# Ledger of designs, part 2: VH-VL binders against o58714

Target 1, 254 residues: o58714
Amino acid sequence: MRVDLNSDLGESFGRYKLGLDEEVMKYITSANVACGWHAGDPLVMRKTVRLAKENDVQVGAHPGYPDLMGFGRRYMKLTPEEARNYILYQVGALYAFAKAEGLELQHVKPHGALYNAMVKEEDLARAVIEGILDFDKDLILVTLSNSRVADIAEEMGLKVAHEVFADRAYNPDGTLVPRGRPGAVIEDKEEIAERVISMVKDGGIRAINGEWVDLKVDTICVHGDNPKAVEITSYIRKVLEEEGVKIVPMKEFI

## First folded at step 11 (VH-VL)

Design k19
Fold by ESMFold2, look of step 12:
Formats: sequence, C-alpha cells, structure tokens
Structure k19 (fold): chain C 254 residues (1-254), chain A 121 residues (1-121), chain B 115 residues (1-115)
Amino acid sequence: as target 1 above (254 residues)
Amino acid sequence: EVQLLESGGGLVQPGGSLRLSCAASGFTFSDYAMHWVRQAPGKGLEWVSSISGRGGKTYYADSVKGRFTISRDNSKNTLYLQMNSLRAEDTAVYYCAKDLRYYPSGYFDYWGQGTTVTVSS
Amino acid sequence: QAVLTQPASLSASPGASASLTCTLRSGINVGTYEIYWYQQKPGSPPQYLLRYKSDSDKQQGSGVPSRFSGSKDASANAGILLISGLQSEDEADYYCMIWHSYAWVFGGGTKLTVL
C-alpha cells in the first residue's frame, strides 16, 4: 500500500518563529506551505520551498482565511467570488516561489477554519475548487477523507487526496471531533501509531462513540510544531515502514 | 489455507498457571488482530481477550483482567494467553480466532478447534 | 442485568422462517450498535454469519446463504437474525455479539431446532 505524509509548514512570519520545519521535513513527503495570509510571509515562503527542495519533499499551497492574528482558525463568511479568488491569489503567490526554485506545485490543502468550513458548506467547497481549477487543473486537493468536498472535487474533475488524522477523534459521520472537547486529541504516541495502522490496513477507525468509520487513506496529516510533535511524526513514519507501507508523495499514485 | 492450532491446555490446580499457544499459518499474521474466546462445558461463548496486529493494543474481559495476559510473537506467527491465578470458573475450551482487521473488531472470521483447560483440585 | 439476552430455545418447521432476537438491556440503544451473529453446530467451533447495523451498513460472512439476514426492532431494543427457508442443517446454537464498554459481549445463545 502507498500513502503520503503531509505537514503544515512555513508558518513563521516577521520576527516570530513557529514550528520545527527543518526537523519535520526529514519525515514527510508533502509540505503544505503557508501562503502569507494566515501565516508565513514572502521570506518564509521562499525559505520553506527551498527547504522542501533540499529534502526532496513535494510542495503544495496551504491557503487560509486572511486572519494572521487568529492563525486562520476563526470562521469568516466569504462570498463564492471572494473564496475563489482568495484561493487563486494564494496558490499563485506560492507558485511564484516554487517557480523561482525550479519546482512545480503538487497540491493544495486549505488551512484551519477554511478546511473545516468547506466540509459543511457546498457552495464554499465549489468556489475553492474553482479557484484551484482556474490556476491548474492538475493540482491535487487535500481534503477530509470520504467528505462531500472530496465527492464534489471528483465530480468537477479535480484530483483528490483523502486525508486522515491519526491524532484526532472522529464523529460517527466521519467529521473530526472539535478541539477542546474531551477526547478530541490523542497525544499518546503508541495509541496514535495503532490508529494510523488501523486507518491504513483496515480502511477505517472507531469513532469517539465506538462506531466504525470507513476512511480512504491517501495522505496522513502529521505535525512538526514542537519537539514532541516531531517525535510522534518520526514514530508514525517508522511504524508505517515496519508494517510494509510505502511512504511516497501523493502524486505518485493519485 | 488459514490454520489456527491451539495448544497448552491441560489439568491445573486452582491458583496455578498455564500458557496457551495458537500457531497460525496461511495468512500474514501481523496484519490481523487476534482473539481468545472460551466456552465452559455446556455453556455459551465468552470473549476473553483481544490484541491488535502488532500487539500495541489489548483488551480483556473483566473476569480475567489482572490474571490473564494476551501477547503475540509475530516472528513465530504465534498468539499466546498467559493465565495466572486460575479458578474453577476458568474451566473451558479456549479458542483462538482471527479478525478480518488489524485492529480488534467483531469479525472473528476463522477459529481454531480449541484447547481444553480444566481447573480442579 | 445481562447486557444481551437471547431466548434459550426456538423451534420452527423446515421451509418456514425463524426470527432470533437479541435484546439489549435498558440504558443502551440498539440503534447505535453493530450486531454480530455467530452459528455453532455441536462439536464444532463457532462460525461468523453476519453483521447488521442498518440496511445500508451490513455485511454477510463468506459463504453464508442470503436466507440469513439481520435487522433490528427498535421498539423492542433488539437485534434480529432472520433465517428464511429453514433447512435441517440450520439446527444449531446462535449467538449475538456487540462491542460494549471496551469488551466484546456475547448473548447467552439460542438453540434452534428444526422439526
């Protein structure tokens, strides 16, 4: 079986340093690079693309709401036209730095509240997908596994990578339990490892209430925002390799 | 052909110990969860314990917690049940069963023929 | 109170249908549970038959005839195993099973006699 490992990177900006990008880059196959709206800035964007190049990691845009202070985690109501062009702008901005480094973009993964809003709002999902298609019809959209967004993207002719989260509890309907709710975040690395293996081998996981949730697994979200997260990411990769899972960029099989 | 062969049963005194084994063949052992299920003479089925494919997750029935330990050696394709502090109520045929999934689920799709444990003085 | 209860025995004629019930105790709702069913003939290990959660979320065991089917009776808080077109080889013990409180729990079993 083949899976991609993705992580959100390039989130430093100005005088602020966020995350351990150099460390996590060793363990992933796809980098979701912040596009300067929820995080990142032009210097960080260029540096992060170069870091991905140096580590043979594929680059994708990580567009979000224009909410630096909220890290793109606060819902913003957008018109379809705004959503479409916000995506086009941010993807284009990151592409400029990828091109400057001699790279192509592999994918787009929406950030934070935008990612979650698309799961709930079909008109928003269509607008975001249109923005991606306006830029390049060969890009891969990363979205929640087995979501309506994934269905809409496939219907509209956009390639999709189904994303799963080994460190998050699921609701029975396949959505993620909101952060802050008891049990929503799994922090024990052995439990995370067992969950990721179940996702890959069983095609699913038990939801927070014990019901089974079917998942298609193209890419697994991993973290690098602190040393513990990097340790967990390293461990996830090790366990998957021990189980005979091929960890390769999503473009190789999507 | 999937094959599960239990062994290690026998007669033991109350308070004694036994280790059951289940030799597996015909499938990639580490890809599947495994279970122990027992059946006392003339009685129904009772689930005992489950273990994930790599052994990182285990579950136990309340009746055996603290006394029984499930384990597996994937290099030997063997499932184990270490039974300590045995009681007369533990007398049963013990079946090992293969899951259809890596993580313990309710799909016990293949069962061994069982090994008999008798606990009496 | 036991988590699952099943009638101890049930009789039915060849060619008829048998409806085997698996009742969950008060306080847990059959609607949210996956109900697994097993058959055991004398002298043999159990065999997996099927799983039922809903008409859109069910699974038949390998080689299990379609005349075996699952359903639920929400008003009785019960899972149902329906065996239609009964044959003499259907005479066996039948167990239901659920995942409850981090444990697999079997019902007490129903001995089906085909007369």
Scores: ipSAE 0.480, ipTM 0.781, lowest interface PAE 2.6, mean pLDDT 94
Fold by OpenDDE, look of step 12:
Formats: sequence, C-alpha cells, structure tokens
Structure k19 (fold): chain C 254 residues (1-254), chain A 121 residues (1-121), chain B 115 residues (1-115)
Amino acid sequence: as target 1 above (254 residues)
Amino acid sequence: EVQLLESGGGLVQPGGSLRLSCAASGFTFSDYAMHWVRQAPGKGLEWVSSISGRGGKTYYADSVKGRFTISRDNSKNTLYLQMNSLRAEDTAVYYCAKDLRYYPSGYFDYWGQGTTVTVSS
Amino acid sequence: QAVLTQPASLSASPGASASLTCTLRSGINVGTYEIYWYQQKPGSPPQYLLRYKSDSDKQQGSGVPSRFSGSKDASANAGILLISGLQSEDEADYYCMIWHSYAWVFGGGTKLTVL
C-alpha cells in the first residue's frame, strides 16, 4: 500500500511570510507550489523548488485565480479561454524555476476557489485540463477524490491523482464541508490520524452526517501553516508508516 | 478461518465488575474495528461498544457509558470489555464481532459464540 | 420511540415470499441510510445477510442465497428484506441495523415462522 503526502507551499510573497515550508517539507513527498497569482512570487518560487530539491520532494504547480488579495479563495467567473490560458501561464512560470533548479514538474493541483469550482463546473474543469494538456500531457492532475473532474481528466487523456484531506469533514456526496461550518475542520491529531488510516485502509470515510463515503486515495493533503499543523503532519506520516503504508511521490504509482 | 472466542462471563452481584475477553484469529487483527453486542434472555440484539483497529476511536451505547470500557491488545489479538457497576439489566449473552473495516463503519461479518453474563443478587 | 421498528412475528408458507419491514422513526429519512440485515437461528450467533442503501449501492453477504434481497419503501419510510421461495431453513429471527447518531442501532427483530 502506497500513498503520497502533499502540501501547499510557496505562498509567501514580498516581505510577507506564510507557512512553515522548511519544516513541513521534511514530511511530505509532493509540494504544491504557488505560481504567483493567489500567492507567491518569483523569488519564493525559486526558493521553494530549491528547498524541495534539497529534501527530495517532487514539485507540482499550484495555480489559482488571479486573486492575491483574496488568497485565491474568492470565486471568479472565467471564460473557458481565460481558464485555459491562466493555467498554461502559471504552470509555465513554475516550470521555468523547476527547470532552472534541475527538477521536473510532477503534477498540477489547482488552488482554493478554483479547485472547488472545477468540481461543480464541467466547462471550467475541461478548460483547466486543456491548459494542462497544452503544456504537458504527462503531468498528473490532483483533484478531489471521485469527483467529476477526475472522470473528465481521464476521458481527456490526463493522469489523475485522487486527493483526500486529512483534517476536513466530508459531505455524503464526497465534497468537503465548507470551512465555516461547525465540524468542518478537525483539529485533534488522534482523530485525524484515525480518519487518515480509515481512508487509506478502508477506501472511504464517514461523512459529517454519518453516511459512509467511498474514496480513492492517491494523495493526502496535509498542512504546514503553523507549528501545530507541522506536528500533525509528522504524526500522520508516522502513523501511516507504522501501519505498513509506504509514503512515496504519486509519480511512482500513477 | 476467522475465529472469535469470548470468555470472562459469569455470575456477579449488582454493583460488581467483570472483564470480558475476545480472542481473535484468522485475520490481521489490527486492520479491523471490533464490536461488542449483547442479547438479553429472550430479547433482541443491542449494540454495546466499538473500537477502531488501533484503538484510537471508541464508541459506546448510552446505556453503558461511564460504566463500560472497550479496549484491545493488538499484540495479543485480544479485545476486552471492562464492565463496572453492573446492573440486572446488563444480564445477557455478550458477543464480540468483527467489522469489515478499520474504522467502526462496516457490517459485522463475523461473530463469536458469545459469553454469558448474569447479574443477580 | 424506537429508531427502528420491526413486527414481532411473521408467518409464511414454503415457496411463498416473505416481506420483512424495518420502519424508521419519523424525522429520519430512510433514503439516507444503509440498512443491514442479520439472521439468527436458535442457539446461534447472528449472521450477516446483506446491506442495502439503493439499487446501485447494495451488497450481498458471502454464501447468502440470491432469494434474499433488500429494498426500501420511501412512502412507509422503511427498509425491506424480501425472501422469495421461502425454505424451511429460513425460519429464524431477523434484525435490521443502521448507524444513527454515532451508534449502531438494531431493530427489535422479527421471528419468521415457516408453516
């Protein structure tokens, strides 16, 4: 049994530092690097990919809406042409830095509101996938487990990694409970660990209302936003390894 | 072959304590949640408690909360139920059951033969 | 009021069909629940029969004859276990079960007599 651990990184910009990238990098196998629109900048991108290289972590693009002020968490209505080209631009931007540091891109994971919007809007999903295909058909798309996006991507010939979230509650339909709702975010590390083991071993999880939800688990999203998050990430990895699960980059099995 | 064997049942006075055990074999014990279900004489099934594979998550019926404790020793492939402050209404055959999943979320695919607990003055 | 209600007893002739009901309490929508069914013969532990959530989401226990099937009646807010071609060996107690409010809940059970 193999799984990938991914984390959103490189989200600092200018004089502002966000997250504990150096610390969390020690525990993950895939880094989702911001491409300078929702967060990040050229210097941060360089620094982050270099850090990944030093820690033998695979690098993927983390494109989002052009929404720096909203951290890419505000919905934007895009035309398919806009979506396709926005993805191509951002993936290309990160590629330049990866190449400069002697790394290859592994994957693309959309960020924030874009990530969520794709799950509900097929036209947007297709446009984003086309943007990825314009760049490299061998990249892996990271998207919500068992989402329509995954089906569309596969139909369009793109490899997919089904992502699950360690610290989020699920709706019965497999979507995530919005962060603002009670019980949407799980904070207890023991509970998180038990849930992660269930997702990996059982291929599913109980939704917030108690219903069972089947999940495909290729990559687990973990966090490094603060010391507590890093601690939880470290603990998750430890527990998984104790359970005989190999933690490896998604490219090794996708 | 999956086998579950309960033990520890017996006669006890009200207010007394008993510890039940369930010895498991034929499967990777730590990969599956385990359950206790009881059945009073001539009555239906009543869920008592559940525990996840590693034991990090437990659930209890309201009727036993604060009095019963479910635990497991994965090194011994054994499930336990510590029963304190026993009452007459706790009199039943106690079954251990295997879950289909690691988390207490699947059906009970295997059952033991049960052990009898009698609470009487 | 009990979460799950089952008739205490049911009788049917060999070869006939028996329909066992598991009615959910008012306010609990049967459509959202997985219903598990167990068979228990005298002097034996319960045995898993099947799980039913929908026609596209159901599971039959290993070795359980195909004449056992699950369904739902939304109008009655009930799960249904249907036994077709009733056999004498089908005489037993039958229990339904759901996960509700972070607990496993059993019905009261139905004693099926094969005449």
Scores: ipSAE 0.840, ipTM 0.919, lowest interface PAE 0.6, mean pLDDT 96

## First folded at step 12 (VH-VL)

Design k25
Fold by OpenDDE, look of step 12:
Structure k25 (fold): chain C 254 residues (1-254), chain A 121 residues (1-121), chain B 115 residues (1-115)
Amino acid sequence: as target 1 above (254 residues)
Amino acid sequence: EVQLLESGGGLVQPGGSLRLSCAASGFTFSDYAMHWVRQAPGKGLEWVSSISGRGGKTYYADSVKGRFTISRDNSKNTLYLQMNSLRAEDTAVYYCAKDLRYYPSGYFDYWGQGTTVTVSS
Amino acid sequence: QAVLTQPASLSASPGASASLTCTLRSGINVGTYEIYWYQQKPGSPPQYLLRYKSDSDKQQGSGVPSRFSGSKDASANAGILLISGLQSEDEADYYCMIWHSSAWVFGGGTKLTVL
C-alpha cells in the first residue's frame, strides 16, 4: 500500500512569515506551493521550490482566488473564463520557478474557498480543469476524495489524486465539516493517527454523526503551520510506515 | 481460516477480578479492530468493548466503564479483557469478535465460541 | 426506552416468508443508520447475515442465501429482515445492531420458530 503526504507551503508574503516550511518538508512527499494570489510571492515561490528540491519533494501548484487579504478563503463568484485563465496564469507562474530550479510540476491542488467551491459547482470545476488542461494534460489534480470534481476530471482526461484530511471531521456526504464547528478539527495526535490509519486501511472513516463514509485515499493533507502541527505530521508518517504503508509521491502510483 | 479462541472464564465472587484472553489466527491481527460481546444466560447480546488495530482507540459500554479494560498484544495475536469489580449482572458468555475494519466501525464477521464468566457469592 | 426493539418471538410455516422488525427509538431516524443483522442458533455464536442502509448501500454476508434480505420502513422507523422461502434450518434467534452514540447497540433479539 502506497500513499502520498501533501502540505500547503510557500504561503509567506513579503516580510510576513507563515508556516514552518523547512521543518514540515522533511516529512512530506508533495508540496502545494502558493502561486502568489491567496498567498506567496515570487521570492517565496523560488525559495519554496528550491527547498522542495533539496528535500526530494515533488512540487505542485496551489492556485487560489485572487484574495490576498482573505487568504483565499472568501468565496468569489467567477465566470468560467475567469476561472480557467486564473488557473492557467498561476500554474504558469509556479512552473517558471520550478523550471528555473530544474524541477517538473507534478500536480495542481486548488486552495481554500476555490477548492471547496469546485466540489459544489460543476461549472467551476470544469473551468478549473480546462485551465489545467490548457497547460499540461499530464498534471495530476488533487481534489476531495470521491467528489464530483474527481469524476469530472477523469471524464475530461485529467489524472486525479483523491485527497483526505488527517485532522478534519467529515460529513456523511464526504465533505469536510466547516472550520469553527465543534469537532470539526481534531487536535489529539493519537486520534489523528488512528483516523489516518483507518482511512488508509479501511478506505473510509466515521463521519461526525457516526455514519461511515467511504473514501479513496491517494494523498493525505498534513500541516506545518506550527511546531505542534509539524510534530503531528512527523508522527503520522512514522505510524503509517510502522503499519507497512509506503510514503511516496503521488506520481509514482497515479 | 480465521479462528478466535477465548479463555480465562470461571467462577468469581462479587468484587473479584478476571482476565479474559482471545487468541487469534488466520488473519493479520493488527489490521483489524477487535470486540468483546457478552450474553447472559437466556438473554440477548450485549456489546462490551472495542479496540482498534493498534490499540490506540478504545470504546466501552456504559455498564462496564471504569471497571473493564480492553487491550491487545499484537506480537502475540491476543486480545484481552481485564474485568475488575465484577458484579452478578456481569455473569455471561463472553465472545471475542473480529471487526471487518481497522477502526471499530465494521460488522463482526467472525466470532469465537465464547468463555463463561459466573459471578456469584 | 431501548434504542432497538425487536419482537420476542415470531412463528411461520416452511416455505412462507418471515418479516423481522427492528424498531428504533423515537427521535432516532432509521434512514441514517446502517442496520446489521445476525443469526444465532442454539449452542453457537452469532453469525453475520447482512448490512442494510439503503437499496444502493447494502451488503450480504459471505455464504448467506439470497432469500435473506434487508429493508427499512420509514413510517415505522424500523429496519426489516425478510426471510423468504423459510427453511427449517432458519429457526434461530435474530439480532439487529447499529452504531449509536459511539457504541454498538443490539436489539433484544427475535426467536424465529419454523412450524
Scores: ipSAE 0.842, ipTM 0.918, lowest interface PAE 0.6, mean pLDDT 96
Fold by ESMFold2, look of step 12:
Structure k25 (fold): chain C 254 residues (1-254), chain A 121 residues (1-121), chain B 115 residues (1-115)
Amino acid sequence: as target 1 above (254 residues)
Amino acid sequence: EVQLLESGGGLVQPGGSLRLSCAASGFTFSDYAMHWVRQAPGKGLEWVSSISGRGGKTYYADSVKGRFTISRDNSKNTLYLQMNSLRAEDTAVYYCAKDLRYYPSGYFDYWGQGTTVTVSS
Amino acid sequence: QAVLTQPASLSASPGASASLTCTLRSGINVGTYEIYWYQQKPGSPPQYLLRYKSDSDKQQGSGVPSRFSGSKDASANAGILLISGLQSEDEADYYCMIWHSSAWVFGGGTKLTVL
């Protein structure tokens, strides 16, 4: 059994610090580095790529809507041409820093509202995938497990890593329950551990209404926002290793 | 060959306690959820309790909450049911069952032969 | 009101078919439930038969003959266990089971007699 652990990093900007990047980097295999639009800036991007290099963590672009004040969590309607080129621009920007540190890019994980919009809008998903393919056909797209986006990417010849979330409740259709609803976020580390083990061993989880949801598990999203999030991430890694799961970068098996 | 062997049943007075055991063999015990199901004389099946493979999640029927505790010792391949404050209506054959999954599901694919608990007098 | 209701008994002839129903109470919809079926012969523990949610989402227990199958009747809010080509060995108690409100719930059981 092989899985990747990914986390969103490089979200500081200007004089403000967000997250415990140095701490969470110890436990992950793939870093989703903010590209300066929803979060991050050129200095943070360079620093985060160096930190990943020092910890032997693979680097990927984390592109989002141009919405710093909303942290890329507010929907923006884009034309296909805008979506395609916004992705190309942001991937290229992060690539410059990866190249400067002697690294290749492994993957692209869209951020926030963009990630969720792609699940619902096939024309947007195709445009984003085209932007990735314009840059490098060997990049891996990280997207919601068993989603239509994953199917579209495979049809278009882009590698896909199916992503799951052990700390989020699922709807029966495999989408995530919105954060503002009761029960949407699981906070107890033992409950999260039980869920992640079920996802890996059983290939699924029970949705918020009790129905079973089948999940393909290539990568597990983990967090480093605060000390409790880092503790939970450390615990997830520990319990997966205890269960005989190999935690390796997604490029090694996708 | 999967085997589940219950023990610890017997005759007990109301208010008393018993601990049931289920010895498991023929599979990797910690990979699978386990269940207790009971059947009163001449009656149907009643689910009692379930536990995940590592023991981190447990579920109980409303009729036993606060009185019964499910547990497992994966180093001994043994499932337990601690039964306290026993009542006449707890009289039943108690079965242990193996799940096909790590997390409790409805696939009770192997059952033991059961152990009899009688609460009377 | 009981969550699951099964008729107490059914009789059918050898070689015929038996249709065992498992009715969900008003207020819950059979369409969203996985329905598990168990067989119990006298003096023996239950045995898992099959699970049915839909024709594309079902599972047969190991060694269970294909003459056992599941279905649903949406208008009756019921799961159905169909046993075709009845044999004397099919004489047993049959239970349905669902996951409801964080609990496994069994129906009351149906005693099938093959005469």
Scores: ipSAE 0.604, ipTM 0.837, lowest interface PAE 2.1, mean pLDDT 94

## First folded at step 13 (VH-VL)

Design k29
Fold by OpenDDE, fold request of step 14:
Structure k29 (fold): chain C 254 residues (1-254), chain A 121 residues (1-121), chain B 115 residues (1-115)
Amino acid sequence: as target 1 above (254 residues)
Amino acid sequence: EVQLLESGGGLVQPGGSLRLSCAASGFTFSDYAMHWVRQAPGKGLEWVSSISGRGGKTYYADSVKGRFTISRDNSKNTLYLQMNSLRAEDTAVYYCAKDLRYYPSGYFDYWGQGTTVTVSS
Amino acid sequence: QAVLTQPASLSASPGASASLTCTLRSGINVGTYEIYWYQQKPGSPPQYLLRYKSDSDKQQGSGVPSRFSGSKDASANAGILLISGLQSEDEADYYCMIWHDSAWVFGGGTKLTVL
């Protein structure tokens, strides 16, 4: 069994620092680097991709809505044309820095509200996928496990990594429970560890209402927002390795 | 072949303690959640407790919470049930059962033969 | 009221069909639950029979005859175990089980007598 660990990185902006990128980079195999719209800036992009290189971590674009003030977490109604071009632009932006540092892009993971909106809006999903395809058909799209987005991407000829969240509660339909709801976010590292093992070994998890949800597990989203998050990330990796799971970049098995 | 062998049952006075064991073989023990289910004489099945493969997640029936503790030693392929503050109503055959999954989320696909616990003055 | 309610007993003739019901408490939607069924013969531990959530989501236990099947009655808010072509060996106690409120819950069991 092989799995990838991914984390959203490069989300600092100007003089504002966000996250513990250097610390979490030690434990992940894939970095989702902000492309300057929801977060990040050119200097941060370069710094982040360089850090990834130093840690032998694969780099992917983390495009979001043009919503710096809202951190890309506010829904924006986009036309398909907008969505497609927004993705192309952002992926291209990160690509430039990756190339400059001697790295190749591995994947694309949409950020925040865009990530979630794609799951609900097929037209948006298609547009985003088209944007990716416009750039490089060999990139891997990271999206919610067993989502319609995954199906659409595969239909459109794009490789997909099914992402799971050990620290989030699931709805019976496989979507994530909104963060604002009670029980939506799991904070206990032991519980998170048990959940991630279940996901990996059982191919599923219990939803918030107790129903079993089948999941494909290619990549696990982990966090480096604060010291506790980094600790949990480290623990997740340790537990998975103890269970005989190989932690490798998604490109090795996707 | 999957085998589950319960032991540790016996006669105990109310308020007493007893520790049950379940020896497992024929499968990778740590990959599966385990359960205790009991059946009072002439009565139906009652779930008692569950534990995940590594033991990090446990569940208990309300009737035994605070009194019973489920645990496991994966190096010995053994499931345990520590029963304290035993009551007459705890009298039953206690079965250990294997879960289909790592997380206590599947059906009980294999059962032991059970061990009898009798709580009486 | 119990989460799961089963009739205490049911009798049927050899060759006939038997329907065993597992009624969920009011307010609990049977449609959202996987219902597990177990058979227990005298002097033996329970044996898993099958799981039923829907026609597209069901699982038969290994070695369990096809004459055992699961279904649901939404109107009655109940799971149903169907035994067709009843045989004398089918005389046993049958238990339904669900996962509810972070607990496994068994029904009270139905004693099936084959006349």
Scores: ipSAE 0.914, ipTM 0.949, lowest interface PAE 0.5, mean pLDDT 97
Fold by ESMFold2, fold request of step 14:
Structure k29 (fold): chain C 254 residues (1-254), chain A 121 residues (1-121), chain B 115 residues (1-115)
Amino acid sequence: as target 1 above (254 residues)
Amino acid sequence: EVQLLESGGGLVQPGGSLRLSCAASGFTFSDYAMHWVRQAPGKGLEWVSSISGRGGKTYYADSVKGRFTISRDNSKNTLYLQMNSLRAEDTAVYYCAKDLRYYPSGYFDYWGQGTTVTVSS
Amino acid sequence: QAVLTQPASLSASPGASASLTCTLRSGINVGTYEIYWYQQKPGSPPQYLLRYKSDSDKQQGSGVPSRFSGSKDASANAGILLISGLQSEDEADYYCMIWHDSAWVFGGGTKLTVL
């Protein structure tokens, strides 16, 4: 069994620092690098790509809404043409820094409200996928496991990595329980480990109401925003390896 | 072929202790959750306890919480049930069962033949 | 109030069908539950038969004949085990089971007699 571990990185901006990028980079196989719209700037982008290179971590674009003040977490209505070209612009910008370091891009993972909106809006999902295809047909889209977005991408000829979240409760329909609700976030590292092993070995998890949810697992989202998050990420990697799961970049099997 | 063999049953006085074992073969033991289910003479089935494949998650019936402890030794392919403070109502045939999944689920697809525990003064 | 209620016994003739019910107590909705079914013959351990949640979300145990099937009766708040084409070998105790409040709960069992 083979899985990828991904994390959102490069989210500092100017003099403001966000996340423990150097720490988490030791444990992941794919870095989602902010493209300067929701977070990141040219200096942060270059530094983050170089850090990924130094740690033998694959680089992908993490494009978001043009919403620096809201960290890309506020919904913005876009025309299909805007969505398509916003993606192309941001992927191209990150590609420049990857090329400067002698790297190729592996994947694209949309950020925040954009990621969530695509799950609900088919025309938005198609426009984002078109923007990726305009850039490079061989890029991998990272999106919510078993979502309609994943189906649309496959129909349009774009490679897909199905993403799961071991530290988040699921609804029976496969969506995530909104943060802030009781039980939405799992914080105990042993419980997270049991969940991630179930996701990989059983192909699913129990939703917050006890119902079983089938999940396809190509990549697991992990965190590095504080020391406890890094500890949990390290533990996830350790227990998956102990269970015989191969942790490799998604491009090796997608 | 999957094989499950319970042992460690016997006669014990109220307040006493027993440790049940379940030897497993024919499958990768650590990949699957395991269960204990009991059946008192002439009565129906009662679930006792469950444990995930690496032992990181356990569940207990209310009737045994604080008295029974489920565990597993994956290097020996063996499931255990430590039973303390035994009562007359714990008298039953104890079955071990294999899950189809890593995390405890309702797919108890293989069962042992059971071991008998009698609690009597 | 028992979580699951099954009739103590049921009789049916060879070749007929038997419909075994597993009723959830009020306040619990059968629609969201996976219902697991087990068969136990005298002197033997139980055997897994099948799981039913919906027509698109069900599973048959290995080697279990297709004449065994699951369904639900929403108006009765019950899971149903249907055995068609009854054979003498089907004479057994039948148990339903659900996951409820972080525990596996068995019904009391139904003794099926094939006469």
Scores: ipSAE 0.611, ipTM 0.837, lowest interface PAE 1.9, mean pLDDT 94
Fold by OpenDDE, look of step 13:
Structure k29 (fold): chain C 254 residues (1-254), chain A 121 residues (1-121), chain B 115 residues (1-115)
Amino acid sequence: as target 1 above (254 residues)
Amino acid sequence: EVQLLESGGGLVQPGGSLRLSCAASGFTFSDYAMHWVRQAPGKGLEWVSSISGRGGKTYYADSVKGRFTISRDNSKNTLYLQMNSLRAEDTAVYYCAKDLRYYPSGYFDYWGQGTTVTVSS
Amino acid sequence: QAVLTQPASLSASPGASASLTCTLRSGINVGTYEIYWYQQKPGSPPQYLLRYKSDSDKQQGSGVPSRFSGSKDASANAGILLISGLQSEDEADYYCMIWHDSAWVFGGGTKLTVL
């Protein structure tokens, strides 16, 4: 069994530092690099791509809403034309830095409210996928496991990586419980580890109300926002390896 | 072929302790959650406890919380139930059962023959 | 009040159909639960029969005859085990089970007699 570990990185901006990218990079196989809209800037993009190269981590674009103030977590109503071109612009921006550092892009993972909105809005999902296809049809789209987005992407000829979240609670329909709700974010290291193993070995997890949810698991989202998050990420990788799971970039099996 | 063999049952006085074992074979033991289910004489089934494949997650029935401890040794393919402060109402046949999944979330697809625990003065 | 309630006993003739009910406590919606069914014969451990959540989400145990099927009665807030074409070997105790409040919960069981 093989799985990918991904983390959202490069989300610093100007003189503001966010996250422990250097530390978490040691444990992941795919980096989702902010493209300067929800977070990041040209210098941070270059630095993050270079760091990924040094750690033999694959790089993907992490496009979001043009919402720097809200960190891309506020919903924006976009036209299909806006969505398509916003994706193309952001992927292109990261591509330039990847190329300059001698790397190829592996994947695209939408960020925050855009990521979630795609799951609920088919027209938005199609527009985003078209933006990706305008750039490179060989890229892998990272989206919520068993979502409608995954089906649409495959229908449109784009490769898909089904993503699961190690530290988030699920609704019975397979969507994530909103962060503001009690129990939405799991903090206990051992609980997170047991859930991850279940996801990988069982192909599912129990929802917040106790219902079982079937999941496809290609890539696991982990965090490096603080020292505790990095510790949890390290522990997750260790436990998975002990269980005989091979941790490799998603491009090796998708 | 999956096999589950319970042992350790016997007669014990109220307030006493007993440790049950379940030897498993025929499958990768650590990949599956395990359970204890008991049945009092002439009564129905009662779930007692569950443990995940690695043992990092455990569940207990309210009736045994604080008194019973479920554990496992994956190197020996063995499930355990440490029972302390035993009561007359704990008298039952205790079954070991295999879960379909790693997490205690699936149905019990295989059962042992059970071991009898009698608590009496 | 028990989370799951089953009739103590049920009798039916060979070749007939038997419907075993598993009623959930008031306030618990049967529509959100997976209901598991087990068969236990005298002197033997229980055996898994099937799981039913909905017509599109159900699972039959390995080797379990197709004459065993699951369903739900929303109006009665109950799970149903239907045994069609009853045979003498179907005489047994039948238990329903659900996952509720971080615990496995069994019904009291129904003794089915085939006369």
Scores: ipSAE 0.865, ipTM 0.926, lowest interface PAE 0.6, mean pLDDT 96

